# Miniprotein binders against q96jn8r1131to1294: the designs that were tried, part 15

Target 1, 164 residues: q96jn8r1131to1294
Amino acid sequence: TLEFLENHGKNILLSNGNRTATRVASYNQGIVVINQPLVPQLLVQVRIDFLNRQWTSSLVLGVITCAPERLNFPASACALKRAAWLLRGRGVFHNGLKICEKFGPNLDTCPEGTILGLRLDSSGGLHLHVNGVDQGVAVPDVPQPCHALVDLYGQCEQVTIVNP

## First folded at step 12 (miniprotein)

Design kn4
Fold by ESMFold2, fold request of step 13:
Formats: C-alpha cells, sequence, structure tokens
Structure kn4 (fold): chain B 164 residues (1-164), chain A 96 residues (1-96)
C-alpha cells in the first residue's frame, strides 16, 4: 500500500494510516515522500484536501532520484540541491533550474478536491495527471529509481494519497 | 559546518531573488556564493550554485553569460566528475 514516509518535513503530521499529510504550522517544512519508488505505469495520486488561500503559492509536486529515508529535508522543496525534479506553478525545475516554463495547469490555482498524479512512462518520462487527465511529459527520461514527493507549501495544508 | 551553512544560505537567497525577478541582484549574489564554495572546497554547494547561476543566465537571456556558465560547468565537471554537472552541460548545449 502507498503511504507517506515517516521521514518528512518538520511541520507535517501524518494520519489516516500515513496516507494523509497535514502541515500543522507555518507555510513550509512540509515535504512528504511516497514510501515506494515509482515503477513504470504506476500512478501515484494525491488529493488536495485543504487550502489556505491567504498565501500566494501552493504545493510543489515532483520526484527525487536519491534515497529518501535518511535525507535531511530543507524547509522547502525549492531548496533541494540535487536529484530533484519539481513541478511548481506552471514551471518544471531541476535542482533550481527551470527546464520548462509552461507545463500543465498552474498548481498555485488548483482548488481543493483536485487529484494530482505522477507516473513514469516506458521511456522514463515523468507524466503529470490532473483529475485523471494526462498532461503529458513533464520531464523526459528521469533517472531511476525515483520517489514521488509533495511539498505542502503555502496554500496547501493537507493532501491524501488516493488510489486510481 | 558554519561556513557551509553560510554559503548555502547565500545560494538560496540568490534563488529567491531570481524567483522574485530580481535577476541582476541574484546574479551578483550567486557569483559571490560560487567564489566562496570554491574557496571552501565545497563541491556539493558548487554544483548547486552552478545550477542556480545557469537558471539566472537563462532567465536573463544573456548569450555571453550563458557561454560563461557553460565554461564554468565544464570546469566544475573536470574537478568533481559529478553526474549532476554532466546533465547540466548536456542541457545547456541543447537549450537553443
Amino acid sequence: as target 1 above (164 residues)
Amino acid sequence: DEEERKIEEIIYRAFELSDEGELEEALELIVEAIRLAVENKDEDLLVWAIYIIANIAQELGDPELLEKVLELAEEAYELTKDPEIEWLIEYLEKDE
């Protein structure tokens, strides 16, 4: 079963059998990682449960290509120094470098109830799904193994892993 | 250690400035961070700083700066053999 790893951001409280992550303080320290690496065609999905629209930016979604169990997570995913491929706003980033300016919807405007998904295709391309709809390849040829990551940043205060 | 944390904070501040659209200020700060990372012999922070200056150069759309960043990445690869720099070099060579 897919769960969030016990190694997570400082402000995260896990519940619902570690399938729900809540940021219980501040606007950051909200990184969570799925407990199993992505395998080809496995779709990992999370639902946005609760947003606080007082902040401008919202969650970051992506993968890390290093082992997550003992990493010291930074305050935000944007400060991951290596091995990170992130979807933020409409951009796609690798270690702080914007590699695509306009991909998919603006994550900062996704409402509560939105289901966001990540999967690898047969070529190692990372796909974003939004409410079941494939948005295409965000990152071609992601190194494997990689691990799905959500940063409950800013607006985003709770997400839950859902099964496709 | 304390110097590593200082350099890391400078790199992240440069990223924040870049994210806010203050590209020239971000550039000045990241150049300082690169010098400090080299002086401190911190290969991991050097690699990250090169990613950040690559982003700043890309956002500026400055071809002279992009060439300098590619040269810097190539020099860093010679020193570190870090696969992250190898990826960046390939990216910069194709980003046209």
Scores: ipSAE 0.846, ipTM 0.932, lowest interface PAE 0.5, mean pLDDT 92
Fold by ESMFold2, fold request of step 13:
Structure kn4 (fold): chain B 164 residues (1-164), chain A 96 residues (1-96)
Amino acid sequence: as target 1 above (164 residues)
Amino acid sequence: DEEERKIEEIIYRAFELSDEGELEEALELIVEAIRLAVENKDEDLLVWAIYIIANIAQELGDPELLEKVLELAEEAYELTKDPEIEWLIEYLEKDE
């Protein structure tokens, strides 16, 4: 059963059987990780439940390729120093280096109700889904095992894991 | 370690400045962070700082700086054998 890990950002409150994450303070400290690594055929989906449009930037979505249970999460996913592949705005980042300028939609403009999905293809390519529509390969060959990560950053105050 | 946290904060501040378009200020900070990471013998922060200066150099579009960053990454690989720096070297060498 997909849940968010108990190891999470300091401003996160887990609810709904650990399937809902809410950022209850500030704009950061909102990293959550799915409790099962990605495998082919596994589509991890979260719904954006609540946005606060006072902030400019919104959630970050991606994977980490190191074990998440005891990882010391930084205040923001963009400060992950290693083993991180992140979708932010329209960019794709590896450890703070922008490796693709434009991929998929702008995450900063996704409205409440948007369902965002991550999966691996059979070649290890990381795919983004938006409302059930495959946006293509964001990262062509992600090391495995990797773990889906959401940073409830800025605008994004609540997400819920949903089934495909 | 208090020194490690300070260096980490400088690296992240350089990233933030780069993200805001303040590339020259970001470059000044990341160069200082690299010096401090070397002095503190912090190999993990050095590798991360090299990722950040690579990003700054890429955003500046400065081919001479990118060549210097590649040289730095190669020296760091000899020192650390860190697979993260190995990946970065391959990435930078694909610049056409």
Scores: ipSAE 0.837, ipTM 0.930, lowest interface PAE 0.5, mean pLDDT 92
Fold by OpenDDE base, fold request of step 13:
Structure kn4 (fold): chain B 164 residues (1-164), chain A 96 residues (1-96)
Amino acid sequence: as target 1 above (164 residues)
Amino acid sequence: DEEERKIEEIIYRAFELSDEGELEEALELIVEAIRLAVENKDEDLLVWAIYIIANIAQELGDPELLEKVLELAEEAYELTKDPEIEWLIEYLEKDE
């Protein structure tokens, strides 16, 4: 089954069989990684459970292409040094380089209950799904294996892995 | 170590500044970080810094700076053979 790894950000508390991640302090240190690597046609989804509107930014969603169990997590996904492909706001970033300025919906404005999904296609393209709707390829030709990553940042205080 | 942490903080600050639109200040910091990474022979931080300066150059829309970043990336690749740098080189060349 899909679960968050025990190796996670310092402010994360896992529950519900490690399928729910809650950031219990501050606005950062909230990175979690899903245990199973993404394989073609596997849809991995998380639901935004709770938002704190005092912050402007919200969760970051993406993948890492390094071994997640050995990763030393920074305070935010934006500080990942390598092997990171991230969706933030409407932008797509690779290791801090913005490779797309406007993609899909603005993750900073997604309401509670929104279900966000990641899926690799047969060509290695990373797709974003929003409430079950394929938004298209966010990142072409992502190296494999890769793992889905969620940064519970700013507004986002809790997410839960949900089945398609 | 302490020096590594310092360099990491500079790189991240450069990113934050670039994200805020303070591109000139970001550029100044990232250039310093690159210098320090080279001096400290920290290849991982060098690679990251090159990504950040690439982002800054891209945001500035400065073709001369982008060319310099490409040259820097090529030199770094010869040294490290890092696939992340290889990706960056290909990315930068496709946008030419």
Scores: ipSAE 0.885, ipTM 0.950, lowest interface PAE 0.4, mean pLDDT 95
Fold by ESMFold2, fold request of step 13:
Structure kn4 (fold): chain B 164 residues (1-164), chain A 96 residues (1-96)
Amino acid sequence: as target 1 above (164 residues)
Amino acid sequence: DEEERKIEEIIYRAFELSDEGELEEALELIVEAIRLAVENKDEDLLVWAIYIIANIAQELGDPELLEKVLELAEEAYELTKDPEIEWLIEYLEKDE
């Protein structure tokens, strides 16, 4: 069963059998990782439960290719110095370098109730799903194994893992 | 340690400035961070700083700066052998 990993950002509280992550303080320290790597048949989906629109930026979604169980997470996903492919706003980033200008919807404007999904295709391409609709390949050849990551940043205060 | 944390904070601030569109200020700051990382022999922060200056150069659209960043990345690869720099070199040599 998919759960958020016990190793997570310092401001995260896990609940609902570790399927719900809530940021309980500040605007950052909200990184969570799914407890198993992505494989081609696995669709990881999270629902945005609560947003605080006082912030301008919202959640970051992506993958890391290093082992997450004992990783020391930075305050925000954007400070991951290596092994990170992130969807942020409308862009795709690798270790702080923007590799795609516009991909999918603007994550900063996704409303409560939006279901965001990540999966690998058979060629190792990373796909974003939005409310069940495949947005295409964000990253064409992600090193494996890779692990789905959500940063409950800014606006995003709670997400829940949901079944496809 | 304390020096590493200081350099890390400078790199992140350069990233934030770049993200806000303050590219010239971001460039000045990341150049300083690179100098400090080299002086302190902090290979991990040097690699990350090179990713950030590559992003700044890309956003500026300055081909002379991009060539200098590629040369810097090649020198850093010789020093560090870091596969993250190897990936970056391949990315920069490939037209975007």
Scores: ipSAE 0.823, ipTM 0.922, lowest interface PAE 0.6, mean pLDDT 92
Fold by OpenDDE base, fold request of step 13:
Structure kn4 (fold): chain B 164 residues (1-164), chain A 96 residues (1-96)
Amino acid sequence: as target 1 above (164 residues)
Amino acid sequence: DEEERKIEEIIYRAFELSDEGELEEALELIVEAIRLAVENKDEDLLVWAIYIIANIAQELGDPELLEKVLELAEEAYELTKDPEIEWLIEYLEKDE
């Protein structure tokens, strides 16, 4: 069963069998990691449950290639100093380096109810899915094992893991 | 570690500034962070700072700076043998 790990950002409260993450304070400190590593053909999906539109930026989605259980989370995924491949806005970032300028829909403008998915293909490419639609390869060759990461940042106050 | 935290904050601030388009100020900060990381012998922060300066150089579209970043990355790789730096070197060389 896919769940968020107990090791999470300071402002996160887990519920619903650890399938729902809620940021209960401020605009940051909202990183969560899914327990099972991504493997080819596994589609991991989260639904945006609630947005607070007083903020401009929204959630960051991606993967980490380090052990998640004892990771010391920074206030924002953008401050992950290594082993991070992130989708933010329309960009794809590796350790703060923008490796793709325009990819998929703008995550900062996804409405409540949007289902975002991550999937590895047989070649190690990381795909983004939006409401079940494959948006293409965000990262062409992701080191494995890796774990899906969600940063409940800014607007995004709650997400839930959902099954395909 | 107070010094480590300080350097991390500078690196992240440099990233934020670059994200806001304040590339020259970002560059000044990240260069300072690199200096501090070297002085503190913090290899992890050095690696991260190199990624950030690479991003700044990329945003500036400055080929001379990109070349300097590549040289810095190569030196850092000789020191750390960090696979993250190896990846960066390959990335930078591919885009040249």
Scores: ipSAE 0.885, ipTM 0.951, lowest interface PAE 0.4, mean pLDDT 95
Fold by OpenDDE base, look of step 12:
Structure kn4 (fold): chain B 164 residues (1-164), chain A 96 residues (1-96)
Amino acid sequence: as target 1 above (164 residues)
Amino acid sequence: DEEERKIEEIIYRAFELSDEGELEEALELIVEAIRLAVENKDEDLLVWAIYIIANIAQELGDPELLEKVLELAEEAYELTKDPEIEWLIEYLEKDE
């Protein structure tokens, strides 16, 4: 069963069998990691449950290739200093380096109810899914094992893991 | 470690500035962070800083700076043998 790990950002409260993550304070400290590593053809999806329009930016989605259980989470995914591949806005980032300027929809403008998915293909390419639609390869040749990461940042205050 | 935390904060600030478009100020900070990382022999922070300066150079569209970043990455790789630096080198070479 896919769940968020107990090791998470300081402002996160887990519920619903650790399938729902809620940021209960401020605009940051909201990183969560899904327990099972991504394997080829496994689609991991989260639904945006609640947005707080007080803020401008929204969630960051991606993967980490380090051991999540021992990770000391920074306040923002953007402060992950290594082993990070992130989708933010329309950009793709690796350890703070923007490797793609425009990819898929703008995550900062995804409305409540949007279902975002991550999937590795047989070649190690990381795909983004939006409401069930494959947006293509966001990151080619991602190191494995890797874990899906969601940063409940800014507007995004709650997400829930959903099954395909 | 207080010095380590200081360096981390500088690196992150450089990233934030670059993300905001303040590339010149970001460059000044990240260069300082690199210097400090080298002095402290902190390989992890050095690797991160190199990624950030690569991003700044890329945003500036400065080919000379990008070349210097590549050289820095090569030197760092010889020292650390970090696979993430290797990835960066390959990335930078492909964009040349």
Scores: ipSAE 0.884, ipTM 0.948, lowest interface PAE 0.4, mean pLDDT 95

Design kn5
Fold by OpenDDE base, fold request of step 13:
Structure kn5 (fold): chain B 164 residues (1-164), chain A 96 residues (1-96)
Amino acid sequence: as target 1 above (164 residues)
Amino acid sequence: DEKERKIEEIIYRAFELSDEGELEEALRLIVEAIRLAVENKDEDLLVWAIYIIANIAQELGDPELLRKVLELAERAYELTKDPEIRWLIEYLEKDR
């Protein structure tokens, strides 16, 4: 069963059998990681449950290729210093380096109820899914094993892991 | 420790500035962070700083700076053999 790990950001409260993550304070410290690593053709999905539109930025979605159990989470996914492949807004970042400027829909404008998915293809390409629609390859060759990561940042205050 | 925390803060601030389009100030800060990381012999922070300066150089569109970043990355790789640096080198070379 897909769940969020107990090792998470300081402002996160897990519920619903660790399938729901809620940021209960501030605008940051909201990183969560899904327990099972991504394997080819496995679609991992989260639903945006609640948005606080006081902020302009929203969630960051991506993968990490380090051991999540031992990771000391920074306040924001953007401060992950290594092993991070992140989708923010319309950009794709690797360890702070923008490797793609315009990809998929703008994550900062996705409404509540949006289902975001990550999937590795047989070639190691990381795909973004939005409401079940494959948006294409965000990262062409991701090291494995890797784990899906969600940063409940800014607007995004709650997400839930959902089955395909 | 205190030095490590300081360097991390500078690197992150450089990233934020670059994200905001303040590229010249970002460059100033990241160069300082690199100097401090080398002085403190902090390989992890050095690797991160190299990614950030690569991003800044890319945003500036400065080919000479990109060349210098590549050279820095190559030296860092010889020292650390960090696969993250190897990835960066390959990435930078493909864009040239």
Scores: ipSAE 0.886, ipTM 0.951, lowest interface PAE 0.4, mean pLDDT 95
Fold by OpenDDE base, fold request of step 13:
Structure kn5 (fold): chain B 164 residues (1-164), chain A 96 residues (1-96)
Amino acid sequence: as target 1 above (164 residues)
Amino acid sequence: DEKERKIEEIIYRAFELSDEGELEEALRLIVEAIRLAVENKDEDLLVWAIYIIANIAQELGDPELLRKVLELAERAYELTKDPEIRWLIEYLEKDR
């Protein structure tokens, strides 16, 4: 069963069998990690449940390649100093380095109800799915094992893990 | 560790500034962070700082600075043997 780990950002409240994450304070401290590592052909999806449009930036989606159970989460995913591959806006980042300028849709403009998915292909490429549509390889040759990460940042105040 | 916290804050601030397009100020801060990380022998923060300065150099579009970053990364790899630095070196050596 896919669920968010109990080790999460301090402003997160988990509910619905740990399948729903809600940021209940401030605009940050909202990192959550899905319990099961990504394996080839497994599609992990989250739905954007609620957006607060007072902010410009929205959720960050990606993977980490370190042990999530013991990780001390920073205030935002952008402050992850290592083992991080992140999708923010239309950019792809590795440890703070922008490795792709324009990829897929702008995550900052995805509306409520949008379903975002991550999937590894057989070559280790990380794919982004948007409402069930494969957007292509965001990160080629991602180190394994890796765990899907969602940063409920800015606009994004609630997400829920959903089945494919 | 107060020193570690200070360095982390500087590195993250440098990232934020670079993200906002304040590249010159970002560069000044990250250079300081690198110096502090080296002084305190903090290899993890050094590695992160090198990623950030690489990003700044990339945003500036300064090939000479990128070359210097590559040299810094190579020296850091000799010191730490960190696989994250190895990845960065390989990335920087590719055509962009």
Scores: ipSAE 0.880, ipTM 0.948, lowest interface PAE 0.4, mean pLDDT 95
Fold by ESMFold2, look of step 12:
Structure kn5 (fold): chain B 164 residues (1-164), chain A 96 residues (1-96)
Amino acid sequence: as target 1 above (164 residues)
Amino acid sequence: DEKERKIEEIIYRAFELSDEGELEEALRLIVEAIRLAVENKDEDLLVWAIYIIANIAQELGDPELLRKVLELAERAYELTKDPEIRWLIEYLEKDR
């Protein structure tokens, strides 16, 4: 059963059996991690429940390749110094290095109700799904094991894990 | 410690400036952060700073700067043995 891990950003409140994450303060400190690593055939999906358009940027989605249970999370996913592969806006980043300018939709403009998914293919490629539609390979060869991460940043105030 | 926190802040500020398109100021800050990380023997911050200067160099599109960043990454790998630096070296060599 997929849940958000108890180790999370300081402004996160977990609810609904740890399947819903809410950022209850500020615009950051909102990193959450799924409690199981990605494996082929596992599609991790979250629904955007609440957005506050006061902010300019929105959620960051991605994976970390280090053990998440005791990791000291920074205020924002973009400050993860290592072992991070992130989708932000339309870009793909590794440890702050932009490795793809334009991939999939602009996450900063996804509306409430959007369902975002992550999965690995058999080659270790990281796929983004948007409302059930595979957007292709964001990262061609992610080290394993890796763990799905959402940063409830800026606009994004709540997400819920949903089943495929 | 306090020095580590200050170096980390400079690196993140350089990233923010780069993200905003202020590439020359971002470059000046990240070069200083690299010097401080070496002086302070902070291998983790050095590795991260090398990623950030690589991003800045890539955004500038300056082949000579990219070559210098690759040389810096190679020296940092010998110092740290960090596999994140090896990945970066391979990435930068592919894009030349």
Scores: ipSAE 0.824, ipTM 0.923, lowest interface PAE 0.6, mean pLDDT 92
Fold by ESMFold2, fold request of step 13:
Structure kn5 (fold): chain B 164 residues (1-164), chain A 96 residues (1-96)
Amino acid sequence: as target 1 above (164 residues)
Amino acid sequence: DEKERKIEEIIYRAFELSDEGELEEALRLIVEAIRLAVENKDEDLLVWAIYIIANIAQELGDPELLRKVLELAERAYELTKDPEIRWLIEYLEKDR
């Protein structure tokens, strides 16, 4: 069963059998990682449960290509210095370098109830799904193994893992 | 390490400035962070700083600056042999 790892950001509280992550303080320290690597055809989905419109930016979604169980997570996914491929706002980033200016929706404007999914295709391409609809390849050849990551940043205060 | 934390903070501040559109100030900060990372022999922070200066150069859209950043990345690769720098070099060569 997909769950969030017990190793997570400092401001995260896990509940619902570790399938729900809530940021209980501040605007950051909200990194969570899914407890198994992505494999071809596995679709990892989270639902945005609660947004706080006080903030202007929202969640970051992506993968890390290093083992997450013993990482010291930074306060924000954007401060991951290596091995990170992130969808943020309208863009796709690798270690802080914008590699695609516009891909999929603007994550900063996704409403509560939006279901965001990540999967690998057979060529190692990372796909984003939004409400069940494949948005295409965000990153064409992600090193494996890689691990799905959500940063409950800013507006985003709660997400829940949901079945495809 | 206090020096390591300070360098990391400068790199992240440069990223924030770049994200806010303050590209010239971001560039000045990241150049200083690179000097400090080299002085402190912090290869991991050097690699990250080079990703950030590459992003700044890309946002500025200045071909001469991008060429200089590519040269910097090549020198850093010779120093570190870090595969993250190899990836970046290949990315910048295709983007050119």
Scores: ipSAE 0.853, ipTM 0.932, lowest interface PAE 0.5, mean pLDDT 92
Fold by OpenDDE base, fold request of step 13:
Structure kn5 (fold): chain B 164 residues (1-164), chain A 96 residues (1-96)
Amino acid sequence: as target 1 above (164 residues)
Amino acid sequence: DEKERKIEEIIYRAFELSDEGELEEALRLIVEAIRLAVENKDEDLLVWAIYIIANIAQELGDPELLRKVLELAERAYELTKDPEIRWLIEYLEKDR
């Protein structure tokens, strides 16, 4: 069963069998990691449950290739020093380096109810899914094992893991 | 570690500035962060700073600066053998 790990950002409260993450304070400190590592053919999906429009930026989605249980999470995913591959806005970032300028939909403008998915293909490519539609390869070769990461940042105040 | 925290804050601020299009100020900050990381012998922060300066150089579209970043990365790799730096070197050497 897919769940968020108990090791998470300081402003996160988990509920619904650890399948729902809610940021209950401020605009940051909202990183969560899914327990099972991504493997080829596994689609991991989260639904945006609630947005707070007072902020301009929204959630960051991606993967980490370090052990999540021992990770001391920074205030935002953008401050991850290493082992991070992130989708933010329309950009793809590796450790703060933009490796793709425009990819998929703008995550900052996804409405409530949007279902975002991550999947590794047989070649190690990381795919983004939006409402069940494959948007293509965001990262061509992701080191394995890796774990899906969601940063409930800015607008995004709640997400829930959903089944494909 | 106070020094580590300070360097981290500078690196992150450089990233934020670059994200906002303030590339010259970002560059000034990240260069300082690199110097501090080297002086403090903090390899992890050095690696991160190299990624950030690479991003800044890329945003500036300055091939000479990118070359200097590559040289810096090469030297850092010789020192640390960090696979993250190896990845960066390979990335910077590719024609995009």
Scores: ipSAE 0.878, ipTM 0.948, lowest interface PAE 0.4, mean pLDDT 95
Fold by ESMFold2, fold request of step 13:
Structure kn5 (fold): chain B 164 residues (1-164), chain A 96 residues (1-96)
Amino acid sequence: as target 1 above (164 residues)
Amino acid sequence: DEKERKIEEIIYRAFELSDEGELEEALRLIVEAIRLAVENKDEDLLVWAIYIIANIAQELGDPELLRKVLELAERAYELTKDPEIRWLIEYLEKDR
């Protein structure tokens, strides 16, 4: 069963059997990680439950390719120094380097109720799904094992893991 | 480590400035962070700082700066053998 790991950002409160993450303070310290590595045929989906439009940026979605159980998470996913592949806004980033300028929808404008999904294809490509629709390959060769990561940043105050 | 934390903060600030479009100030900060990481012999922060200056150079679209970043990355790879630097070198070379 998919759950968020107990090792998470300092401003996160887990609930609903560790399937719901809420950022309860500030705009950052909201990194959560899914408790199982991505494997082919596993679709990890989260629903955006609550947004606060006071902030201009929203959640970051992606994967980390190192073991997450004891990792010290920074205040923001964008400060992950290594082993990180992130979707932010419309960009795709590796360790702070923008490797794709435009991919999929702008995450900063996704409304409440949007369901965002991540999966690996059989070639190790990382796919984004939006409301059940595959957006294609964001990152072609993600090292395995990797874990799905969500940073409840800025606008995004709550997400819930949902079944496909 | 106090010095490590300071260097890390400078690198992240450079990233933020770059993200906000303040590319010349971002460049100034990241160059300072690289100097500090080398002086402190902090290989992990050096590797990350090189990723950030590569991003700044890419955003500036300055081919001379990109060439200097590649040269820096190659020197850092010889010192660290960090596979993250190898990936970066290959990425930057493919774009050309």
Scores: ipSAE 0.840, ipTM 0.929, lowest interface PAE 0.5, mean pLDDT 92

